VH-VL binders against PAX-interacting protein 1 (PAXIP1). Designs and how they scored, part 6

Target 1, 90 residues: PAX-interacting protein 1 (PAXIP1), of Bos taurus (Bovine) (a0jna8r94to183)
Amino acid sequence: ESCQIFFGITACLSQVSPEDRSALWAMLTFHGGGCQLNLNRKCTHLVVPEPKGEKYECALRRASIKIVTPDWVLDCISEKTRKDEALYHP

## First folded at step 25 (VH-VL)

Design f1 (from d3 with light chain Y31W)
Fold by OpenDDE, fold request of step 26:
Structure f1 (fold): chain C 90 residues (1-90), chain A 123 residues (1-123), chain B 107 residues (1-107)
Amino acid sequence: as target 1 above (90 residues)
Amino acid sequence: QVQLVESGGGLVQPGGSLRLSCAASGFTFSRYAIQWVRQAPGKGLEWVSSISGRGGSTYYRREVKGRFTISRDNSKNTLYLQMNSLRAEDTAVYYCAKEGYTWPDWPDAFDIWGQGTLVTVSS
Amino acid sequence: DIQMTQSPSSLSASVGDRVTITCKASQDISWYLAWYQQKPGQAPELLIYDASNLETGVPDRFSGSRYGTDFTLTISSLQPEDIATYYCQQYDDLPLTFGGGTKVEIK
C-alpha cells in the first residue's frame, strides 16, 4: 500500500499549469491527500509556485492554511516524510 | 485614511423605527463584508447583522430577524440598518465594522470599526 | 450557537506585569478567533486575528495563542495605555459571538 504521507491534507492548487496541476493532484491523492481548485475552509494547504494571486492573499491571512510551493509535495514524497511547511513558503 | 462613520442614532419610543447609516472611505467598499455590532450601556459586544460585499447575502441574529434589515449602496459607500418595531433591549451603541478580508462563505475578523451611534429605545 | 466563555471578567495589575486573558469556545472553532481592545469611551480595535496573528500597528507586547478550544491573549508587559476592556470573538459560524469581556485596570 502507498505511504499515506498526506493523510488529513486537503490541498488547494493555484497558479499551476494544467500539466503540473494534474501531476500534483495525482501525487497528493495517491499518498492519501485531497485536492481541490477552489480555496475554502476545508483546505489545509495552498500550493502555489509564487507569492501572488487572490488565493495567496486570502491564505496569507488565514492561520488554518499553510502556504507551500510544489517542491513541498515532491520532497515529502521523495523523502517519504512530511516536511516542515515553513521551509517551503514561496 | 480608512474609516467608518455611523449616524442616525437617537431616542425613539418602543415600536418605533430608526435607520442607521455607516459611511465608508479609504478602501474599496464593495470588496468587503460589513457588520453591525451593538453594545448596550455597560455591557459587552453583540453581533447584530452582516452583509456581503456585493450585498447578495445578509445574515441576522435571531432576536432582530423580521425587524431589522441590513443593506448597502456601494455607489455611495454606505451601509444601512433599518430598524423597525424597536424594543427597549435594542438600546445600544451601534457600530459598523469591516471584515479584514472577504472570501465566499468565510467570515473574518473586524479590522476597522466606526465610533458608533447611540440608539435609545424608551417611553 | 457557539459560546465564548471569557475569564476573568476583570483584573487589576501593575505596570510591567504579565497579563493573561482566556477564552474557551463551546466547540471547535479552528483558528477563527479574534481579540479586540476597547478603551473607555472608544470603539473596539482589532488586536489579534486568527487566534495568533498580530494586527498591523499593534504593539508586540500583545500576543495570542490557541490550544484546542482554549484561547489566550497575553500582554507581556502591561502599560498604562492598555487600560481597556478586551473581548474575544469567534467567526467560525453564525451567529458570530463574543466573549463577555475582561476589564483590565492598573493598580
Scores: ipSAE 0.761, ipTM 0.931, lowest interface PAE 0.7, mean pLDDT 96
Fold by ESMFold2, last read:
Structure f1 (fold): chain C 90 residues (1-90), chain A 123 residues (1-123), chain B 107 residues (1-107)
Amino acid sequence: as target 1 above (90 residues)
Amino acid sequence: QVQLVESGGGLVQPGGSLRLSCAASGFTFSRYAIQWVRQAPGKGLEWVSSISGRGGSTYYRREVKGRFTISRDNSKNTLYLQMNSLRAEDTAVYYCAKEGYTWPDWPDAFDIWGQGTLVTVSS
Amino acid sequence: DIQMTQSPSSLSASVGDRVTITCKASQDISWYLAWYQQKPGQAPELLIYDASNLETGVPDRFSGSRYGTDFTLTISSLQPEDIATYYCQQYDDLPLTFGGGTKVEIK
């Protein structure tokens, strides 16, 4: 129904190269999402390639944060739909 | 083993002062926000005051602001509540309680509680 | 201030019964709700944080759920050691506020 796949999300990107971060940031924002550098209570998602690090451990504790690998972003765009985040947990 | 132990409760007359202590052990005290919560006899739980891990931010329920002062000495792993101008309505068991995880400006539930110290204010 | 309306104020149930306690927030608090258990003569203990996450060491007969501003604590099979008063608490905004408590007894 909408081309804004990431409407309503605010993602924090972690543990990705500067190049990958820029690409993921552009993908999220072009499709209606928000991004930020810090993890805080305004975030809805943490995008992280591996299940480690302080941001990952914090996000695991918070029911308000969905944790996904970068593949979630790519697959959502490729399939033109918001994929179930649970399938993309690192 | 993570523990909080309150002390300093007792009987005081209205208008008096009392200083509560909460001794912490088994965790890095300076990383965690700590709360005072009270419970009047036979009543429910009531938040009183909070202090951030490094002590830079303090918060109080409206009814105690100006009379109570929360503080901490991170070198002694001890939290304090200075209570002045005490009233009968301040009579309660006072608990200290620790937030379960530390992340800036993201509050958490209280995972560890002390066993409480009784403050009785009566003439 | 965020009001937490907890119900029922008391209940009595048999061992093995499913028990449900509810707590309603006066405004959206996201997932920032805890459930505490206070056994007679003891300090409160954390059961559930962020509305649905079970604290370490808490039996899995306890669970929590959220529907909007309505929060539920469920005990799937009540045990004698579950005699206690249960409190919800929001930690979304100051002042931190508790529900009025639910006293659970065994009949």
Scores: ipSAE 0.601, ipTM 0.891, lowest interface PAE 1.2, mean pLDDT 93

Design f2 (from d3 with heavy chain T28R)
Fold by ESMFold2, fold request of step 26:
Structure f2 (fold): chain C 90 residues (1-90), chain A 123 residues (1-123), chain B 107 residues (1-107)
Amino acid sequence: as target 1 above (90 residues)
Amino acid sequence: QVQLVESGGGLVQPGGSLRLSCAASGFRFSRYAIQWVRQAPGKGLEWVSSISGRGGSTYYRREVKGRFTISRDNSKNTLYLQMNSLRAEDTAVYYCAKEGYTWPDWPDAFDIWGQGTLVTVSS
Amino acid sequence: DIQMTQSPSSLSASVGDRVTITCKASQDISYYLAWYQQKPGQAPELLIYDASNLETGVPDRFSGSRYGTDFTLTISSLQPEDIATYYCQQYDDLPLTFGGGTKVEIK
């Protein structure tokens, strides 16, 4: 079902405004995903608008983490499917 | 230039003791977890022990726990392995190796290795 | 303990050949797999970390891949300086464990 678009993902949100963070958090969790502020081994995705900062540099090193811009979240929901993360690298 | 240099290996009788040192240079030593890995002659690689960057956590393979003690002196950029009650099966080249990136509780591969120091335990 | 089963134990190939070495983990280790190269008489050197990421300065003829618990190191075109023993190593959980090694020779 489309409400489970983010099943199995744990997203870390970084470098977004408090308003955008709340919206992204709600979108991810409503569609079956997990969300957190800390980047750690539990994460599958880092959501970050720009290619900079400690979390971004850490995530670049880790094959287990996919890095996407916030647009990935929006487009997955609008198209009701998990979009290819590679197209959304900041 | 990032370097790790081991020293302190040699010939020792069974039941004896030896202390290995690993001198670090070219990086912020206290930021990185460091490992001891050994290789018996003609054999593969075997993890021995690990210590966290600030020294708060130490870990040992089962066969050396209670006999070996890993420690570090961050003011001297030096890692140590105190080896007591040595046995013939401890004969190996001992390497120190550095984890490649610092992030809490997230393991990493060993990006820099020392040249190794030979420990021979023989009657 | 996580067992890493590496194969083959040895191989001989010609300069320019494609060489493939495999490791199988006894349980899921995510991407926490490294490949090391050890030339005779030398310390190991890191080639690949996190299963597929090439370490800085390593030639691009080396690559790594993961399918479930099966991991592969590939040398696309073997060179004389690639004579070495290759080891995989998991770093998902303690004790850290290595594969048995693969000795690569040129014929």
Scores: ipSAE 0.532, ipTM 0.877, lowest interface PAE 1.6, mean pLDDT 93
Fold by OpenDDE, look of step 25:
Structure f2 (fold): chain C 90 residues (1-90), chain A 123 residues (1-123), chain B 107 residues (1-107)
Amino acid sequence: as target 1 above (90 residues)
Amino acid sequence: QVQLVESGGGLVQPGGSLRLSCAASGFRFSRYAIQWVRQAPGKGLEWVSSISGRGGSTYYRREVKGRFTISRDNSKNTLYLQMNSLRAEDTAVYYCAKEGYTWPDWPDAFDIWGQGTLVTVSS
Amino acid sequence: DIQMTQSPSSLSASVGDRVTITCKASQDISYYLAWYQQKPGQAPELLIYDASNLETGVPDRFSGSRYGTDFTLTISSLQPEDIATYYCQQYDDLPLTFGGGTKVEIK
């Protein structure tokens, strides 16, 4: 049974290649999280490799959105624990 | 250099009509939702209407529904408010205000305001 | 509709004083709360967005905070140029609604 590390998380991916997007989407979903294409109030996290793009600029204005790099997802999975998002701000 | 400039205000009799304009400059107009906000003399701020960046969605406060129509011409960087069947309680300075970021379903704070145009409804 | 109850309606304080204005939302609006400053004879200007984010160009003596449905605008040291009416506004849901305003004067 997989660890539900991302339970309650709804992530939006931005500035990520199609290949990486698919992988991240699968990882998030497999570990109890959700993903969606559009950034809106349902999102808890924005996953972005670089601090750029329209979604990033929007997320900066929203206290309800955590902005993290893809490494956050990977490290959470590898260590089987939810890491502090603040350490993964792009 | 981002700017909004309202025009079209004036004196009108109850039951009359007036069309306000808001000229935008200094930003990509079609990317942002724009609002009308009014302020009666000596009173507070009151949201009136909003329109999405491309004009596909419009919203109104209940008291102006059926009487006011918000629209925009993105080729002219201009916002409009057609006001029909005007009432005394519609008397106010009318501001157009730009949202900080555009969302079809997620409003934002108003980061740019025009100087306002006065609408007086009186017999 | 979401009601924003703002208090006080007016206040007078001395230069250098700490000033606090409060808005209470009738329901949970998350962080979707803005504060505006309107000086006499002028249009409103954005001070704070998303409850606590300072708008560019706004002096750091201004700050915003949230506790549940209670929101606070604080001026740490009131200056003469701060004479204005301040408004809170929620943008969590339509219709967008403002607080009643707080008129701030200098003694």
Scores: ipSAE 0.476, ipTM 0.870, lowest interface PAE 1.3, mean pLDDT 94
Fold by OpenDDE, fold request of step 26:
Structure f2 (fold): chain C 90 residues (1-90), chain A 123 residues (1-123), chain B 107 residues (1-107)
Amino acid sequence: as target 1 above (90 residues)
Amino acid sequence: QVQLVESGGGLVQPGGSLRLSCAASGFRFSRYAIQWVRQAPGKGLEWVSSISGRGGSTYYRREVKGRFTISRDNSKNTLYLQMNSLRAEDTAVYYCAKEGYTWPDWPDAFDIWGQGTLVTVSS
Amino acid sequence: DIQMTQSPSSLSASVGDRVTITCKASQDISYYLAWYQQKPGQAPELLIYDASNLETGVPDRFSGSRYGTDFTLTISSLQPEDIATYYCQQYDDLPLTFGGGTKVEIK
């Protein structure tokens, strides 16, 4: 069984290419997380490569959601542990 | 500078009508949902009505449904509250308040308030 | 409707005192709770949003916390300029509802 690193996480993917989006989606879901394209109150994380866009601006206001780059997802999987989101702010 | 300025309050008889305005400046008006909140003399705060940024959705407390109409003119950065069939219990200072950040199905607190305008309904 | 039960209705404390105000929601409202400060003769001002997030420009002596449906506003060291009525407000569901308010005075 896969390590449930992202259990309880609902990630919104934004400003990523279709290829990257598919890859991130697969990685997050495989490791116990949820993914969606729409940003809403159910999201715990916004995954965005650059600090721009409407979703990013919304997430900045809502401190309840963590804003991270795709590298956060990759590093969490690579090291089999949840990394500090603050270190991956775009 | 971000600000809201209410106007249009005054003395009116029961059954009368009044139209409040709220002039907004310093932010992208159409981006944000705006609220009316009232406060009776010596009492607490009470939500009255809400309108979405584009004006497509409006909401009302039960006690004012059918009597009050919230609207906005985004070209003028102005919010309105048309109050008809006014009652004594409608007496209050009326505030307009901006939602912090408007996103579909994701409400937010009110980060900017106007100074309020007094509405007195009395015979 | 979601009822917000706020307590106490009033309190008097000394400068420098720790002050705590509580609001209890009648149902789960998640973290969708704000605290406002209203000084005499003025409009309300936002202090805390999303239960525990300090609004920009608000002194850090103000803080908010949540435990289930119980919410608290804390002033770590009461200052003379903090004389005001404080209100909690839920924005989880319509109609939006406020607590009854807490009047804070200095002894």
Scores: ipSAE 0.543, ipTM 0.885, lowest interface PAE 1.0, mean pLDDT 95
Fold by ESMFold2, fold request of step 26:
Parts: structure tokens; C-alpha cells; sequence
Structure f2 (fold): chain C 90 residues (1-90), chain A 123 residues (1-123), chain B 107 residues (1-107)
């Protein structure tokens, strides 16, 4: 089901405008996911448009964190399925 | 070149004191938590103490708490271990090691180790 | 305290052999498990962190895996330079604890 696309994920949003952050937050939570502003060990994903910054560098080290661009969120919803995160690495 | 170099080991009598130093270079020292790990001759590794990057938090294994004090001087890029009331069981090579990436409430493994300094406690 | 039970305590294998070393944690430690290599007369060196991530510069013949509280270090093809003692270490909770070590020798 499309409302469950992000079940079990907790995303940290980084380096996005307040408008994009609000939209991504709504998209993730409406489809069953969680969101936070802090990157910590509760996170499963870091959503970041560019491959730089402290959160990005921290996430690169951690096996538990998938790093994706905002397009991952948009495409998952558009196609009603959880897309392979590896295709969306910034 | 990222490096940690321990010094200050030696022979000391039971009940004595010794201060170890660990000089850091090649990385932003204050950014990382640092630990002391020891290894008795012919034995395995044993964690001794840890200190946060800014030095505000210190942690000790039970057997050394109250006798050992970990500290750091970030202006000198140096970690210290003050060891008091030394016992034969404290005989070991003492290593300093840095946390690979220090992030709040998210522990990491030790990516850089020093060469170690030998402490012998014997009468 | 979290106990790390490492086995075997020693092993002897031929060059080219697949070698497996295991550690079992006494409680759930998530993925917070490292493997270190200590060559004779040297300091430990990080091989694997977060259970399965290779540290930069470590040959890909080394790998790590996790199944529950059971952790495995695998050397797919043992080389002469792999003579060392290997230690697992949990970093989920204090006190930080190491396994007892596995001494690896070449037959």
C-alpha cells in the first residue's frame, strides 16, 4: 500500500530550504515514515542534496544510515514503491 | 600524518604514582574522544578510561576508578593518565587510542592507536 | 558488564585458507562491534567497525558479519602477513570490553 512506503524509516533532513523541508517532512510522515532534524543512531536515512557537511560525513561512516537525495523521497511516492537508495546517493 | 605517541612509562613500586602522556598530531585533537587501553604482558586488551573531546566527561573501569585520572590539554594536543596507588595488576603496556568519529550519543571504534608505553609495578 | 566470548583462542592454518573467528556478546549490542588486528610487537590496528564496515586501507579479504549477538570475522584467503592476534570489541555500553583474542599462525 502507498501509505506504507516509508514504514520503518526515520529520516534526517539536511541542507534543504524551510519550504522543501516542510514538504519532505509531510511526504515522509504521511507515507508511514518518521523524520528528525538531528542525525543520530535512531535514523535510518539522511536526506541531503549535496555530498558535503558534517552530517553527510558522519553518515558516510555508519553502516546503518542510507544517504539519499530528496529525489528519492519524490520518486518513491511518484512510483508508489520504495526505490533502491543506492541509485540516489548524492 | 595522524599520530599518537605515548610516554611516561617505567618501573614503579607498589603504591607509587606515574603520569602517562599521549601526544597527538595530524588531526583536530579537540574534536575526538580519546581512550586509554592496556595490555598486560602476554594477555589481551582491556579498556581503562575515556575522555570526551572537550574533556567535560570522563569514564573509568571499576578497577581503576578513584586511583587513575584521565585528562587532556587541548592547547597542547596532549592526553594524560595520572596513575596513583599502583598495584602489580596495573602492569601493562598502555595505549592511547582515538575514536574514529565522535558524534553525540553515537559511539565509534578506535581507528588510530599509539605505540604504547610500558608500566611495570614491582617491588 | 557486556561479556565478549571470542573463539577459538588460537588457530593454525595454511596460506590461502579461509579463516573464521567468532565473538558472541552476552546481550544485544546492535552493530557496535569492532575487529582489531595486533601483529607481534605492534599496536592494535582497526580492521572492521560497525560489525561489517572495512576500515580504509584494509584488504578486502577481510570481512565482518553479524547474526543477532554472534559476530564473525572472515579472512577469505589467509596471507603470511595476517599472522597476528585478533580481538573483537563492543562499544555499545560502558565498560568497553574486548574478546579474549584469537592468535592466528601459519602452519
Amino acid sequence: as target 1 above (90 residues)
Amino acid sequence: QVQLVESGGGLVQPGGSLRLSCAASGFRFSRYAIQWVRQAPGKGLEWVSSISGRGGSTYYRREVKGRFTISRDNSKNTLYLQMNSLRAEDTAVYYCAKEGYTWPDWPDAFDIWGQGTLVTVSS
Amino acid sequence: DIQMTQSPSSLSASVGDRVTITCKASQDISYYLAWYQQKPGQAPELLIYDASNLETGVPDRFSGSRYGTDFTLTISSLQPEDIATYYCQQYDDLPLTFGGGTKVEIK
Scores: ipSAE 0.331, ipTM 0.811, lowest interface PAE 2.5, mean pLDDT 92
Fold by ESMFold2, fold request of step 26:
Structure f2 (fold): chain C 90 residues (1-90), chain A 123 residues (1-123), chain B 107 residues (1-107)
Amino acid sequence: as target 1 above (90 residues)
Amino acid sequence: QVQLVESGGGLVQPGGSLRLSCAASGFRFSRYAIQWVRQAPGKGLEWVSSISGRGGSTYYRREVKGRFTISRDNSKNTLYLQMNSLRAEDTAVYYCAKEGYTWPDWPDAFDIWGQGTLVTVSS
Amino acid sequence: DIQMTQSPSSLSASVGDRVTITCKASQDISYYLAWYQQKPGQAPELLIYDASNLETGVPDRFSGSRYGTDFTLTISSLQPEDIATYYCQQYDDLPLTFGGGTKVEIK
């Protein structure tokens, strides 16, 4: 179901404008996900537009973290299903 | 190059004390958690103690708690293990090992190990 | 305490053979599993971290995988220099614990 698309997801949003952060946060939480400001072991995803920065480099090391661009969030909602994160690597 | 070098091992009698040192070079020592791991002759690996990068948190296996104290001097890039009330079962090669990456409260595997220092506890 | 049950305790194989070593954790540890190689007379060396990530400089004949609480180290084509004892280690929770080790020999 559309409302459960992000069930079990905890996303850290990085390198997005305050406006985009608010929108992505709302989209993730409305569809059953969680968001937080810090990247830590509670996270399942790092949402980042470009492949750079300390959070990106940390996430590359950790098998527990999927790295996606913001388009992943938008496309999951538009297509009403969780898209393969590998297709959205920055 | 990133390197860890242990020293201070030797022969002691039961009830004695030793202080092990682990000299670090080639990386920002204060940013990394460091562990002591031991290996009794012919046996497997056994975690002994951990200390956080800034030294604020220390952890011990149950069998050494109260007898061993892990510490670090970040100005000297040196890790220590003070071992008191030594017992025969503490006989082992003692390794220091560093976690591979720094991120707060996120443990990592040990990417660099020293070559070890032998502690023998015998009458 | 998280128990790591490693098997087999020893094995003997020919050069070129595919070798598998397993570890089972007594509870969920996510991906927080490492594999170390200890050659005779040497310190341990990291092979695999986070269950499946190859450490820099490790030959790509080594691989790791996770299925639930079951973890596997695979050597796709055993080489003479792979004679060693292999250990798994969980780093999800304290106390940190190792498997009992697997001694690998060439026959």
Scores: ipSAE 0.555, ipTM 0.882, lowest interface PAE 1.5, mean pLDDT 93

Design f2 (from d3 with heavy chain T28R)
Fold by OpenDDE, fold request of step 26:
Structure f2 (fold): chain C 90 residues (1-90), chain A 123 residues (1-123), chain B 107 residues (1-107)
Amino acid sequence: as target 1 above (90 residues)
Amino acid sequence: QVQLVESGGGLVQPGGSLRLSCAASGFRFSRYAIQWVRQAPGKGLEWVSSISGRGGSTYYRREVKGRFTISRDNSKNTLYLQMNSLRAEDTAVYYCAKEGYTWPDWPDAFDIWGQGTLVTVSS
Amino acid sequence: DIQMTQSPSSLSASVGDRVTITCKASQDISYYLAWYQQKPGQAPELLIYDASNLETGVPDRFSGSRYGTDFTLTISSLQPEDIATYYCQQYDDLPLTFGGGTKVEIK
C-alpha cells in the first residue's frame, strides 16, 4: 500500500508541461493529496518550476501556501517522507 | 513608488453632491480591487465601498447605498466616489485603499492607503 | 454584520513594555483579520494581515495571533514611534468591519 505522504495537501500545479502536470497529478493523488489547476484559498501548496507568474505572486502574498518545485513532490515520494517545503522554493 | 492620492473633498450643504477622486501610481491599477474607507472626526475607521479591478463588481455599506457610486477609470489609474444626497453623518476623512493582492474569491487586507480627503457636510 | 469588539479602548505604557491589544469577532472569520496602525494626523498603515503575517517593512516587534475568534496584536517592546491608534479589521465577509480602535500612549 502506498503511504499517504500528501494527506491534507491540496496542490495547485502551474507552469508545468501537460506531461509533467499529468505525472505530478497522479503522484500527488496516489499518495493521498489533492490537485487542482486554479489557485484559491483551499490550496496548501503551489507547485511551480520557476518563480514567476500571477499564481506565484499570489502565493507569495499568502503565507498559508507553500511554494515548491516539482522536485519536492518527487523527493517526498522517493524518500517516503514529507520534505521541508522551504528547501524547495523555486 | 506605490501610492494613492485622494482629492475632491470640501464643504458641502446637506443634500448636496461631491465627487472624490483617487489617483493611483506605481502599480498595475486594474489588477487590484480598491476601497473607500472613511473616518469621522475623532472616530474610528468605517468601510464605505469597494470596486473590483475591472470595475465589474461594486459593493456598498447599507447607509450609503443608493446615494454613493463607486467607479474607476483604469485608463487614467483613477478611482471615483460620487456622493449624492449628502448627510451630516457623511462628514469624514475619506481614504482610498488597495488590497494587498486581489484574487478571485480571496479577500485581502489593505496594504496601501492614500492620505485622505476631508468631506464636511454642514449647513 | 460581523462585529469586531476591540479592547482596550486606550492604554498607556512605558518604553520597552509588552503591549497587547485584542479583537473578538462575533463569528468565525477564519484568518481574514488585519491590524492597522494610525499615527496622529496620518493615514492607517497595514501591520499584520491574515491574522499573523507581518507586512513587509513592519518591525518584528509587532506580531499577530489567532485563537478561534480571538485575535491579538502584540508589541513586544513598545517604542516612542509606536504612539498611535490601532485597529483590527475583518475581511471575511461584507460589509467589511473594523474594531473600535485602541489608542496607545507612552507614559
Scores: ipSAE 0.685, ipTM 0.915, lowest interface PAE 0.7, mean pLDDT 96

